# Miniprotein binders against q9f7q9: the designs that were tried, part 16

Target 1, 364 residues: q9f7q9
Amino acid sequence: MSKKIYIGAMTGTSHDAIDISFLSIGTKIHLEYFHSIKFPKSLRLKVKKLIENNESSLSDLGTINKEIGFLFSKSINEAIGFSKIKKSSIECVAISGQTIRHEINKRFPFSMQIGDPNIVAKETGLLVVSDFRNMHIALGGEGAPLVPEFHNQLFYKARNPRIILNIGGISNYSFVKNRNDIWGTDVGPGNAILDAYCSDFLQIPFDKNGAIAAKGKVDHIELGRLLQNNFFKRKCPKSTGKELFNIKILSKKFLKKKAEDILCTLVEFSAKSIINSIHKNGHNNCDIVICGGGAHNKYLVKRISEMASNDIVLSSDLGHDVFAIESMAFAWMGYKRVSNEALIVQTSSKNVKGLLGSITKSKL
Short names: E, the ipSAE of ESMFold2; O, the ipSAE of OpenDDE; V2, 0.75 times the mean of E and O plus 0.25 times the DockQ between their complexes.

## First folded at step 9 (miniprotein)

Design e3 (at its last look DockQ between E and O 0.78; V2 from the best seeds 0.00; counts 0 for: pae E 5.0 > 1.5, pTM E .696 < .8)
Fold by ESMFold2, look of step 9:
Structure e3 (fold): chain B 364 residues (1-364), chain A 82 residues (1-82)
Amino acid sequence: as target 1 above (364 residues)
Amino acid sequence: MSIKVTFETDDKKTLFEIYYEVWELAEEMGYDVTVIIIVEGDKVVLYVTVEAPSEEEAEKFAKELEEIAKKLGAKVEVKVEE
């Protein structure tokens, strides 16, 4: 009897890529195959412009929605071909889509992902599960992060609470303590502002290992101003996106400083945002497991470690690849959806259970 | 001109460093690049596909990728296709 395979495809936390995980799920979760494909440059620039400008014609938006749908489809089909996994063993593909807007604190909260699931269903011939975030929101959740229950699944250990810290463009963490309940929140910037500064002002994709930042000195005036953002005053759970934490929040005076001082201050901002949230929520006395692309910024990890009262562990040291966890989470959520099993939705009051994800088929 | 480059190592950290180096180089050169990371048990493989405008540009990019592999101690194979 062949293994049942569940695919999770998502836009990655860094590198502007589509990450694709193939899971088998039995007594334990097993990563059978992982595939990561970088966005074509022209499409990446279109998406960046949409997010930064928060405007487009309806026609252009409709076209880009189809282009992203075809990109997901091509990437998934390529991954299937390279994996040599039988297509008949694949139960579903769960897709994140590409988030272009996430607006929660308003009368009609929403999260908008582009990448038409009808295109993906047609082009792959597979059952597609999509749009996890908007049911999460409809049930009273934030729509992000979606990973806390999967973090429980991977990292729960009786009598050993853990923090699972994901450093992507935006940082989030899960407090893994209770097998049958979840706690998670977005906390602030990860690498989003750092990478945007490097790209826009230094013409490099990022500050490798934080080497430039390590040479600088913190601008404590700008750091203090950045930490006054109202997001940090909100009660958890909370969520945010790159639209709140981008280059535009930096003062004109600060942007005239040396690059090393700017990057040093931005590393401190990300590190302090993370550690202040952990301390504020009373999660001081447990290990921090770091995952996400930011785990490879040595200077950022050093600053987090120096501020933390917690021991720091990389997810790879626990046998989980730092770059696969989020796409694995989508594959797992797809499995839950096609099995008609509810996920836990964290709300501002009481956690609830709900059936997350919309199913799309092109065939019986 | 299509260039297909394969990096291979048992060290996942090394392959992730190669991925960042390749991404940085592709941005510098302005090439349209597809980068694929494949995890198969303990084996980690990075495939890079580059569409270069000329054979000269293809050779330049291939040399830079070979230098990245040498710097980081990874196996590299380069295939040029028309």
Scores: ipSAE 0.204, ipTM 0.623, lowest interface PAE 5.0, mean pLDDT 85
Fold by OpenDDE base, look of step 9:
Formats: structure tokens, C-alpha cells, sequence
Structure e3 (fold): chain B 364 residues (1-364), chain A 82 residues (1-82)
């Protein structure tokens, strides 16, 4: 029998790429194929403007939702073509969509992901699973992080508690101690403010290896101000988005400093946010496994390592590619949904279980 | 002019370093670049397509990509298409 394949397609908070993982799920989870496609610059700029600005027309929002749906469709069909996997072996595609808002501290909490699943279902001819975050919220969660249960499935080791630290545009971590006990939280900024500064002020996409930041000096005044953000005072588990951690939170006085000092301070802000969260939750006495795009920032990883009391490894050192973990999590959540298996939802009180994600089909 | 560049290596870390260097070079030159990373087990392939304003700029970009590949120990194939 051909292996059943589950696709996960994810856009990071950085908006740089669509990551696509093909999973086989049996006794083990196996990554059969990974494909990452760069986000078109024009569309990236439209999405960036939509995230950073509180204003958009309903027409512009409707249009960009369709444009992102076509981008997902194109990228998934291209990935299927390159993988040489038979389309008949693919049970579903799970999509993250593009997050444009994540507002939990309201009377009506919501998380908005764009990318029309109807376009994806029609253009791929596959069953699409989408809108995971809003069901997570409806069940009493914060819509993020979605990965902690997957991290338990992938990284559980008996008698070896681990932190699985994902450094994206926003950083999150999962505490993996028991197979049936899930715990995860967003911790604060990842690389999103770093990359935004590089793009907007240096006309480069990112600080390669953190090499510019490594030459700078920390502005302790600005760092102290940034660490006073009310998000850090909230109890874990908690969620956040780029609407809270973007370039607009930086002071005009700080932005007049040397680029090296700015980037050094922003690396320190991400690193301290991570370490402070680990310590606040009492998880400081276990191995740290790093994944996500921020794992490539050697200076950020170094600063986390210097502040941590324990050994730091990359997920690649455990046989799991640093870049695929998030899209793999979506593929696995797609599997859970089409199998009618409930996921654990972390709430402010008791964990609950429910089916996450909406199913969209254009054909039988 | 469209340049299609394929990088191949058995070292996933090296290919990601190539991805970042290609991306930086393309942003520095102001080119629209499509980058595709494919991972199949231990095999990793990077496809780069760039739109250059002239054949001369395309050839210059291709040489820079070949130098990146050589520096990092990856195989490179370059095709220039009209």
C-alpha cells in the first residue's frame, strides 16, 4: 500500500517563505519531503503593511485573502510536482494561512489568518484543513502556541525533560516532560524586529549570523524599557503577535544609534525574553532544543547559551531539521483533524480536548 | 534575462548558508529572486531563479553564485535563459 501523506503548509511570522512538509504518520512521524518557497516581495510588502497598520479597506482585505490563497495553492502544487509523490496518496493539506491579527485581550478574542481555503481546495483538488487558531480560542485557549502537543510527540525522551524553543518572528517554547502533559507558551520577540530593522534601515533582509549585532553594545536604557512591556507580566501560558512586537515599539531616540548597537540590543531583548520566561516558569534545569529561522542567528543562539544554565542543541542534532518543525506540526494537526482525533487545548483553568481546524473540499 | 541556478550538497547546513548568501546578494543587487529549497532525506537542492535587467548582469550574478558554491563546497549548475 502507498504511504498516506499529510501536507502542512505554513507561513512564518517573518513572511519570508511558505514552508511545506510532507509527513508519513505511522508508528513514527517521518518527514518524506520538505519544500520552502520564498514569499513574493510585492505580496510580502502588502502583508507587512496590513500587519503594521491598523487600517485597511474591506476590498483590500478581501483581495489579499484571495492572493494568499492562490500563493498557497501554487506553492503546494509546485511542491507536489517536485516531490514526485502521487496526489492520490495525499490525505489532506493543512494550512496555517497568513496571520494578520492576534488579539486575545479583548471581550471577543480572535486570531485572523488570511489565505482562502476554498481556492486552495479547488486549485489543489485536495481536502484542506484550516482555521486552527479560532477553534482553539472557541475551546477556551489563546489560539497559540499550537505546537506543544506535536513537540511532545516528536521530542519526548523518558527521564530527560526538554525545552523545545522555536525562534520565529515570535519565540515560543514547549516543556516536554511527559507524553500526556502538554505545556507551551509564547515568550516574546524572536527575529521579527531584527529583520524589520535590517529591511527598513539597512536595506538587507536580515543580519547574517548576527554578525553586525555581535560588534555592537547593548543600550541598557532601551532594553530596560522594552522588558517592561505588559506582555511579560502576564501569566503563562500566553500568546502574542507581531502587532505587539514590531519596529514601532522602539523609541525614536534609540533608532538614532549605530546599527550595530541597535541590533545588539534587539538580540539581547529576544535572548532575555526567552531566558526570563524559562526561569519564571521553573523550567531552567533541562536541555534546550532550538528550532525555527532564528536558530541561524549564531549571535542570538550564543547569547541564549551564555544566559542558560544548561546545554543547548539544535533540533538538527536530534535528526529533526530546524526549518521544518512548524510545517510538520501543521501536517500532524491535519492528520489529527481528518482522523477525527481531538487535540489538547491549554486554557487558563483546565486543559480541554477538541477537534481543531475547518475542513474545505471542492470534490469527493 | 532569467538565471536558473541549482545548488546541490549532502550537507543541509551548507545549503542553508548558500540560501542566505544568495538571498543577501539578490537583495544587494535589487533583483527579484525566487528561491526553492528541497529536502529529501539527506539530499538537499536549492533552486534559484533571478530576473536580471541584462545578459551582462545575469552573467555577473551567475559568477557570484558560482563563487559562493565554491567557497562553501557545493555543486552548482547555472542555466541562463532568455
Amino acid sequence: as target 1 above (364 residues)
Amino acid sequence: MSIKVTFETDDKKTLFEIYYEVWELAEEMGYDVTVIIIVEGDKVVLYVTVEAPSEEEAEKFAKELEEIAKKLGAKVEVKVEE
Scores: ipSAE 0.489, ipTM 0.824, lowest interface PAE 0.8, mean pLDDT 89
ESMFold2 (binder alone), look of step 9: mean pLDDT 76; pTM 0.684

Design e4 (at its last look DockQ between E and O 0.04; V2 from the best seeds 0.00; counts 0 for: pae O 9.3 > 1.5, pTM E .752 < .8, placed apart)
Fold by OpenDDE base, look of step 9:
Structure e4 (fold): chain B 364 residues (1-364), chain A 81 residues (1-81)
Amino acid sequence: as target 1 above (364 residues)
Amino acid sequence: MGDKSIKVTFETDDKKTFFEIYYEVWELAEEMGYDVIIIIDGNELVVYVEAPSEEEAEKFAKELEEIAKKLGAKVEVKVEE
């Protein structure tokens, strides 16, 4: 029998790439192929404007939703071509869409992902699973993080509790202790503000290895101000978006400092946010497995290691590419949805179960 | 097309000069449309550039030497085959 393949396609909170994972799911989860495609600069700038400025017409929002749908379609079809996997072996494509808002502290909580699944279904000719976050909210969750149950499936080790720390634009972690108990929370700004500073002020996409930051000095006044953000006062589990952690939260006085001091302070802000969250939740005596794009920031990883009392490894040291974990989680959630298997939804009271994601099909 | 890589190492004890070099190298690379890898190690800034030709690689290296001279940094250029 040909292997059944499940695709997960996601845009990170950095909006720099579309990551695409091809999973085979049997007795083990196996990554058969991974592909990352750069986000077009023009479309990246449009998405950035939506996230940071809250400025769009209904017509512009409708247009960008279609443009992102076409980008996902192109990227998935290209990745299928390179993978040499037969399209007939692909059971579904799970898409994250592009998050443009995540507002859970309202009377009507919502999370908004753009990228029209109808375009993706038509152009790929595949079954598409989308809109995971809004069903998570409808079941009493915060719409994030979605990965804790997948992290448990991938990283569970008997008698060895682990923190699975994803450092994206927003950092999140899962506490993996028991096979049947899931726990995860968003933590703080990840690399989102670092990369935004590099792009807007340094005209570079990111601080490679955190090498600029490693030369700087911490501005303790600005760091103290940033750590007073009301998000950090909220009880875990909790969620956030890039709209809360962007370049606009930085003071005009701080932005006049040397680039090294700015980046050093921002690395320290991400590192302290992570460590403070681990300590606040009583998870400080567990191995830390790091994944996500921020795992390549050697200085950020070093600062986390220096603040943590625990062993730190990359997910790559466990045989799992640091970039693939999130798109793999979407592929697995796609599998769960088409198999009619409920996911665990973490709520403020008790965990519940439900089907996550909408199905879109253009053909039988 | 054999992409020739150039390794350019800058040395400076002045942190201000170090960041000015970093920015000028990046601006130059963007202007030329080259993919560059900038590594910062202590007081050294190492630039790897992939150039489409040897002539363009040498031109880029010369511009980096001028940047170093202007900013008062030491520079070492190695063409790696």
Scores: ipSAE 0.009, ipTM 0.291, lowest interface PAE 9.3, mean pLDDT 88
Fold by ESMFold2, look of step 9:
Structure e4 (fold): chain B 364 residues (1-364), chain A 81 residues (1-81)
Amino acid sequence: as target 1 above (364 residues)
Amino acid sequence: MGDKSIKVTFETDDKKTFFEIYYEVWELAEEMGYDVIIIIDGNELVVYVEAPSEEEAEKFAKELEEIAKKLGAKVEVKVEE
């Protein structure tokens, strides 16, 4: 009869878009509708500056927080209209917000997403679930990645462990082995530095298929310096954000080199970050399913494949809706929250359970 | 935004083909500088784009039809407004 719908809306790390998934959830999770819209260039630039500079007036931050809230709201309302799904069937909207800081390894760890949920609740008239990451952190977790439990639900197969590698702005993976428990971690850069370099220095949105990178030569001195980052020394699970992996970490000497050599080195950096983590964790004896926008970068996938001891499978070969998985995960987490069902939080010790996400309403 | 909107519908039963279409359409829209809405509903992938002229709309639609041909997907193009 009347399906209950759960919306997940997120700013993706693979593409400069707001991705919106509408789920129905029963014995199976079903994607009813997917809507993706371009993240406006002016807002992308403002967000990039916030992340890279770690410096802004409080007034500017407050304004951008509202602008992102209105962007989510407009996108969600548009998606509802195009979907022809009755608004009365929608139980909640879960929003990721736009991450601008993620700082865990410190006395008062935090993750900061902008996109005011009060604006979204007011402008959509829907119950909003937001800020999943900070309860995850409060419970002793990393606040990221959030997808491992959803990956477990989608990809678990008895006696067939697998790695789900998401190459977004930051790369993360889930090791899917246990039906009733999770394992996942951020591993390092994905596309974030590559795309920022293309935008800032080449005035193109990205290096299509890694064609420019493929013509370059690796700067092994800069690569070695980049791989010495303290993040790579931390035990898994660990998490990071674009504030750690952006163009500001690149040396001035390196930035004087040819674009092809810079991009070649950055591809190698992403590929080594990923494969080193997988091997360090002893996850060599299973397939790696590559998803996220980075899966479409042929040169990056080639470099990963050449370094891996694992068999590499593109998500396209498995026929899953991988472009939607992250927004689906938020919809699913929204469902869990409004149902008062706990999620599993991976910690450095034993995993725990907790209610993730803050609820915001504008109406009774 | 221009006077013309384009609705392009791709259809396929194959999830691998959906993945490829999604990224090819997104990359084309970025390359050409158009703002797009990409929708997936059942076996259909729908692209809405606004173009500044009839010539630009036809050029974009032709590129989308070529994507469908390369990937073996059915395609329908409508110029609206």
Scores: ipSAE 0.479, ipTM 0.816, lowest interface PAE 2.4, mean pLDDT 86
ESMFold2 (binder alone), look of step 9: mean pLDDT 74; pTM 0.657

Design e5 (at its last look DockQ between E and O 0.60; V2 from the best seeds 0.00; counts 0 for: pae O 2.9 > 1.5, pTM E .732 < .8)
Fold by OpenDDE base, look of step 9:
Structure e5 (fold): chain B 364 residues (1-364), chain A 84 residues (1-84)
Amino acid sequence: as target 1 above (364 residues)
Amino acid sequence: MSIKVTFETDDKKTLFEIYYEVWELAEEMGYDVTVIIIITRDGDTVELVVYVEAPSEEEAEKFAKELEEIAKKLGAKVEVKVEE
């Protein structure tokens, strides 16, 4: 029998790339192909402007939703072409869409992802699964993190509890102790403020290996102020976004310091946020597996390692690409949805189960 | 000019290390990385293909040399093709 393939296509909070994973799902989850495509600069700037502004015209929002739908479609079709995988073996495409708002602390909580699934379904000719976060919210979750159950499936090791730490623009972790007991939370900032500072003030995309930060000194006053954010007072599990953790939260006085001191302080802020969350939840003294783009910041990883009393490994040391894990999670969630298998939703009270994602088809 | 760079190694860890170094290098140089492809066979990643848009032939050749140095440092095979 031909292997059944499930595609996951996701955009990170950084808007830098579309990551596309092709999974075979049997007794094991297997990455058959991975493809990453950089966002067109013009579209990246439109999305950035839409996220940073509170106002947009309905026409602009509608247009960008279609542009992102075409970008996903193009990227998925290109990835299918390069993979040499037969289109007839592909059961579905799960898309994250592009997150433009994540507002949970409102009377009507929502998470808005753009990228029209109708365009993706028509242009690919595949079944599309989308809108995972709003069903997660409707079931009493926060719409994030979506990955904890997938992390259990991928990283479970008997008698060896693990933290799976994803360092993206926002950091999240999953506690993987039992196959059927899922737990995960957002913890605070990842690399989003670091990269924003590098882009806006240093005209570089990021601090390579954290080498600039490694030369700096911590501003303990600003660090102390940043750690007083109300997000850290909330109980886990909890979600956050770039709306809470962006360059605008930095003080004007702090922004006048040397670049090395600023970046050093921001690395320390991310590292302490992670360690404090692990300690607060009683998940100490277990292996930490790091993934996501922030895993390449050697100085950030070093500071986490120095603050943690635990062994730290990259997901790559376990044979899993640091960047592919999130798109793999979407592919697996796509599989669960088309198989009519419920996912576990963490709520403020009891975990519930439900089908996540909307199905879009242009043809049988 | 489009650069196609293919890396090959039997070590999956090495191939992921190459992926990261290539991505970081492309971002540092400000190049549009159009595609980064990881091909797996029977569970093992064996090939990484990178497509980069360079603004000139001279910059394309410079980038290709840096990728060859990365491959040499990490013990992978590399093939570079400049496509018009």
Scores: ipSAE 0.212, ipTM 0.695, lowest interface PAE 2.9, mean pLDDT 87
Fold by ESMFold2, look of step 9:
Order: sequence, then structure tokens, then C-alpha cells
Structure e5 (fold): chain B 364 residues (1-364), chain A 84 residues (1-84)
Amino acid sequence: as target 1 above (364 residues)
Amino acid sequence: MSIKVTFETDDKKTLFEIYYEVWELAEEMGYDVTVIIIITRDGDTVELVVYVEAPSEEEAEKFAKELEEIAKKLGAKVEVKVEE
């Protein structure tokens, strides 16, 4: 009998791609194949507008939802073909979709991901697991981050607690201490505003290694204003998205400053939001393991290291496939769903368990 | 124009650096290039394969030269093939 394969496909990384992981799962979790494909620029611009605009046409939303569904489908089918893995061995495909809204602090909280799972199920012929976040919310959770339980799977060590810090567009961390329980939270911006500034004002995709930021001076007035955002006042666990942390929160006066000073201030904003959260939650006395695309921004990592009372370790130094962790987490959650196994949902009170993910099939 | 570039290493830290340097290069080139990155393992050896589809031969070859420079910088073995 051939081994069973679980696929996880996701967006939301800082390098603007669809990441696809193929897992086999037994006593150990094995990454059998990894495939990453560049997100088309024209479609990326459409998604950026949906995220940043106060309103959008329902027809545009409907059309882009289909386009993203076809993009996931094409990417998954290409990955299967390149992998030479037998399609008959694939139990499911878990997809993140593309988040366009994540609005939790309100009477009727919700999270909206586009990428039609019906398209993916039809075009791949596979069982699709999607929409993990809205069941998480319905059970009293934040809908994000989803990775803390998977971080436990990879990083738990008895009597050796640690922080797993993921620096993406939005930063999140897990406090890995208890074998059978989880703790995690979104903390604030990672690269989202930095990259948006570079794209919109400098016509470059990002500040490589933070080289421009490293030449600047912090605007402490703007930094102080940015850190007063109501999100930072909320009790953990909490979650956020790019609709909160985008270019529109920057003052017009600040945007007239030199690019070096703007980027320097935005690096400080990301670094302080991370370290302030760790301090407020009493997680100072353990290592911080950094992962995610932002870990490659040398100046950002330098500023985090200088502010932290914790020791800093890159997850690559521990031998983990850092670039694949999030897509692996989706594959693992797909596995849990098709195996009818509950996941832990962190709430503001007691943690609960539930079946996360909706199943979509085009055939029996 | 399609190019296949294969990096080989047995060190996960080097693989991490190659992965992000390739994505950063793809973003810096500033045009609609199709980039696929594939990472596979064969025992202890890790392969990172980059498929690049560029608008012209000149742009594809420029991309390939930059990928070879990344390999030299990071001490990785690299092989380049032009496909299409």
C-alpha cells in the first residue's frame, strides 16, 4: 500500500506566492514535496484593491473569487504533475484561500477568504478542505493564527518553553510550553506596511535586507501615534489583517519625510509591536525562534534582537523547513479534518475543541 | 523563454537563504516573470529547482546569470538549462 499524502496550499506569505506542501503523516510528519509559484501581478493588484478599499463591486468580488479558485487549482495540478506523486495517494487538499477581510472585534465577527473551493474540487478532482477560520470564530476563537497547534507538533520540548515568531505580512507568535494545550496570537504588522510603502512610493517591491531603513532615523512622534492603535490595547488572543495595517494609517506629514526615515520608523513599529506583546504576556524567559519571510530582513531582525531580553534563534538553525511551515500546517489541518479529529481553539476564556474546515467534493 | 536552474546543497540554512534570494530577485526584476520553485529531497541531498519564464531570451539569460551569482555567494552547486 502506498503512503497517504495530504496537500496544503496557501497564500499570505511576504514574497507573494502560493506555497504548496505535500505531507505524509505517521508517527512523524514528513515533507515529501514543496512547490512555490509566483502570484500573478495583475491578480495581486486586484486583491490589494479589495483589501485596501472601503467598498468594492460585488461583481468584481465574485469574479476575483473565481480567478483565485482557478489559480489554486492550476498551481495544485502543476505541483502534482511535477512531484510524480500518484494522484490516487492524495487524500485531500487543504486551501487557505486569500484573506480579504478579518474583522473580529465586533458584534458579528467574521473572516473572508476568496478562492472558490468548488472550482478547486472540480478542477483537481480531489477532496478539498477550506474555510478553517470561520469555524474557529464560531467556536469563540479569533480565526487566526491557526498555526499554534502545529507549532506544538514541531517544537514542543519538555521543560523547555519557547516562542515561535512568524514574521509575514502580519506577525504572529506561539508560546510553546504545554504538550496538550496551545497559546498563540497575532501581534501586529510584519512586512505589510513596509512592502506597501516600497511599492507605492519607491516603485520597488521591498527594501532588501532593510538597507534603506538602516540609513534612517526613527520619527518617534509617528511611531508613538502608530503604537496607539486600538488593536494593541486588546487582550490576547487577538488577530488582525492587512485591512488594518496598510499605507492608509500613515499620516500625510509623515509621508513627506525621506524614504530612509519612513522605512526606519516602520521597522521600529513592527519590531516594537512584537517585543511589546511578548513582554505584556510575560514570555521574556525563553528563546525566540524566528521564522517566516521577514526573518530574511536583516535590519528588522537586528532591531528585534536589540529590543529583546530573549535569545534569538533562526528556525533554519534548528533544521526545520522554515519556508514550508505554514503550508505544512494547512496540510496537517486537512489531515485532521478528513480523519475526523478535532483541533484546539484558543478563546478569551476556556480553550475548546472543534472540527475545523469545510469539505467540498465534486464526485463521490 | 523558459529556464531550469537547479541548486544542490546538504545544508538547510543555505537552502533557506537560496529560497529567499531567488524570490527577492524575482520581485526586483520588475516584470511579469513566471517563477516556480520546487524543493525535493533525495536522502541527505536537497535540490532546489527554479523554473523561470521570461518575456525574452535576453531577460531570461540575465535572470539565469543572477541565479548563478546567488549560488556562488552562498556556496551552492548550480546547474542551468535553457528549455522551450
Scores: ipSAE 0.541, ipTM 0.848, lowest interface PAE 2.2, mean pLDDT 87
ESMFold2 (binder alone), look of step 9: mean pLDDT 72; pTM 0.650

Design e6 (at its last look DockQ between E and O 0.38; V2 from the best seeds 0.00; counts 0 for: pae E 3.5 > 1.5, pTM E .711 < .8)
Fold by OpenDDE base, look of step 9:
Structure e6 (fold): chain B 364 residues (1-364), chain A 82 residues (1-82)
Amino acid sequence: as target 1 above (364 residues)
Amino acid sequence: MSIKVTFETDDKKTLFEIYYEVWELAEEMGYDVIIIFTRDGDKVELVVYVEAPSEEEAEKFAKELEEIAKKLGAKVEVKVEE
């Protein structure tokens, strides 16, 4: 029998790429193919403007939702072509969509992802699974993180508790101690503020290896102010987004400093946010496995290592590519949904179980 | 003019370093680029598509990508697409 394939397609918080993983799921989870496609600059700028300005017409929002749907469709069809995997072996495509809002601390909590699943279903001719976060919220969760149960499936090792730390635009981690007990939380800023500063003030996409930051000095006044954010006072598990951790939270006085000092302070802010969260939750006596785009910031990884009490490894050192983990999680969540298998939802009281994701299908 | 640049190396970390250098270069030059990182089993490949305003600028960009590949110890193939 041909292997059943499950696709996961996700956009990171960076809004700069679509990551696409092809999974075979049997006794083991296996990554058959991975494909990452950079966003067109024009569309990246539209998404950035929509997130940062909080202003859009209903027409513009409707249009960009279709544009992102076409981008997902194109990227998935291209990835299928390159993979040489038969389309008839693909059971579903799970999409994250592009997060544009994540507002949990409201009377009506919501998380908004754009990218029309109807376009993706029509253009690919595949069953599409989407809108995972809003069902997670409806079941009493915060819509994030979605990955902790997948992290347990992928990284569980008997008698070896692990932290799986994803450093994206926002950092999150999962505590992997038992197969049947899931725990994860958003931590705070990852690389989103670093990359925004580089783009807006240095006209570079990011600080390569954190080399500029490594020459700087920490502004302890600004660091102290940033660490007083009310998000850090909330009990874990908790979620956040770029609407809370963006360039606008930085003081005008701080932004007048040298670029090296600014970037050094922002690396320290991300690193301390991670370590403080691990310590606050009593998870400081286990291995840290790092994944996500922030794993390439050698200076950020170094600062986390210097503050941690235990060994730090990349997910790549365990045979799992640093960039594929999140798109793999979506592929696995797609599998769970089409198999009618419930996922665990962390809530403020007790964990519950439910089906996550909406199914969109254009043909039989 | 469009160019297709393919990078190949046995070191996955090197391909990610190339991805970042290509992206920086494209942003500096103001070019629209499609960078595709692919993994099929143990095979890893980076493909870059760039639309340059002239043949001369396409050749210049391709030469800079060849220098990046040489510096990082990767193989590179450049194809000009009409």
Scores: ipSAE 0.073, ipTM 0.617, lowest interface PAE 2.6, mean pLDDT 87
Fold by ESMFold2, look of step 9:
Structure e6 (fold): chain B 364 residues (1-364), chain A 82 residues (1-82)
Amino acid sequence: as target 1 above (364 residues)
Amino acid sequence: MSIKVTFETDDKKTLFEIYYEVWELAEEMGYDVIIIFTRDGDKVELVVYVEAPSEEEAEKFAKELEEIAKKLGAKVEVKVEE
């Protein structure tokens, strides 16, 4: 079988993994292989500092940009080896890079991903597609979320509008209604603050199933303060990142509370951020399909379900690999770029079309 | 030392629960793991490769993964892999 393969590689925001999907694309999109490897702890810490600190040295930025490029390269080459897919069948590798800044509400909006695509192209010998977000921004979009058109491809059902809610470090959703048009927005935190609290204060990677959070009680004062963030007042489409939703947004008095109460309040914050956005946009009368790493935080899903007027469905219940969807989206966008096919870019006015992604080759 | 552990079940939700258990266990024991969702037609399997400093430690990790499969009702197979 002479399948053309498209690779999507991204750093996940839920478990700090390198997620790599191999797609074949024909009448249907097939996930041929999925590879996930732990993001090295030393690089996680360096990236966390770049995201959370107000200032960083240019030398550190430059060095970490190369380190991430080599990490993507090593991970992709390893995935190719384990997959036993012929390298000659691989048309491209689309990489997300690692986002360290996403600053849109300004005169010169930008999004910055590290992971040097020149290193990836050289070390893999493959055509690399990268930097999807900045063309999205240049065309008048938010640069995030990028997945709404891919969500249409996977989840569209005639006469049955759907919300595809991706709970990663930052939550986003797509309103899937029109087969040939898109709607999507970032909504607020997902797991970002929860996981950071667990890592920084509890020395665990995350609160499994929300078990600690489930024992706590909501701090309504802190919750109210957190929900007053100006991001929630902005008109959709909107986008955000971990530089806004991290530990530093929490008050010092709140951080003295019991871990259970802190995590309980942070779950409530994520759940209310999501449901308030859905209701504010008038998307109450359709199913919510949950995907992303946060889909398996049972307490968070429970709170979303209890607040929602919508029916809740997990993407795994529909047969879609909940963890692979984002890396699949990058593989699909790589396919679109090398096929010279435009993607739909949602703007604050009319949606437009454009070629997303920069192509990098080391050889002809 | 590399040991391959394969989980099989009719329920994809169980495979994703195992995925989270594997990441948690890897953090606790300090081992490197590679997690692969293998697809063969409509069958989906979760495959874990354990990279540990010794055969004893790799077998210890694999044994913990076997217990996870037992608790969650998934079939598990362990073998050495090249």
Scores: ipSAE 0.354, ipTM 0.746, lowest interface PAE 3.5, mean pLDDT 86
ESMFold2 (binder alone), look of step 9: mean pLDDT 75; pTM 0.679

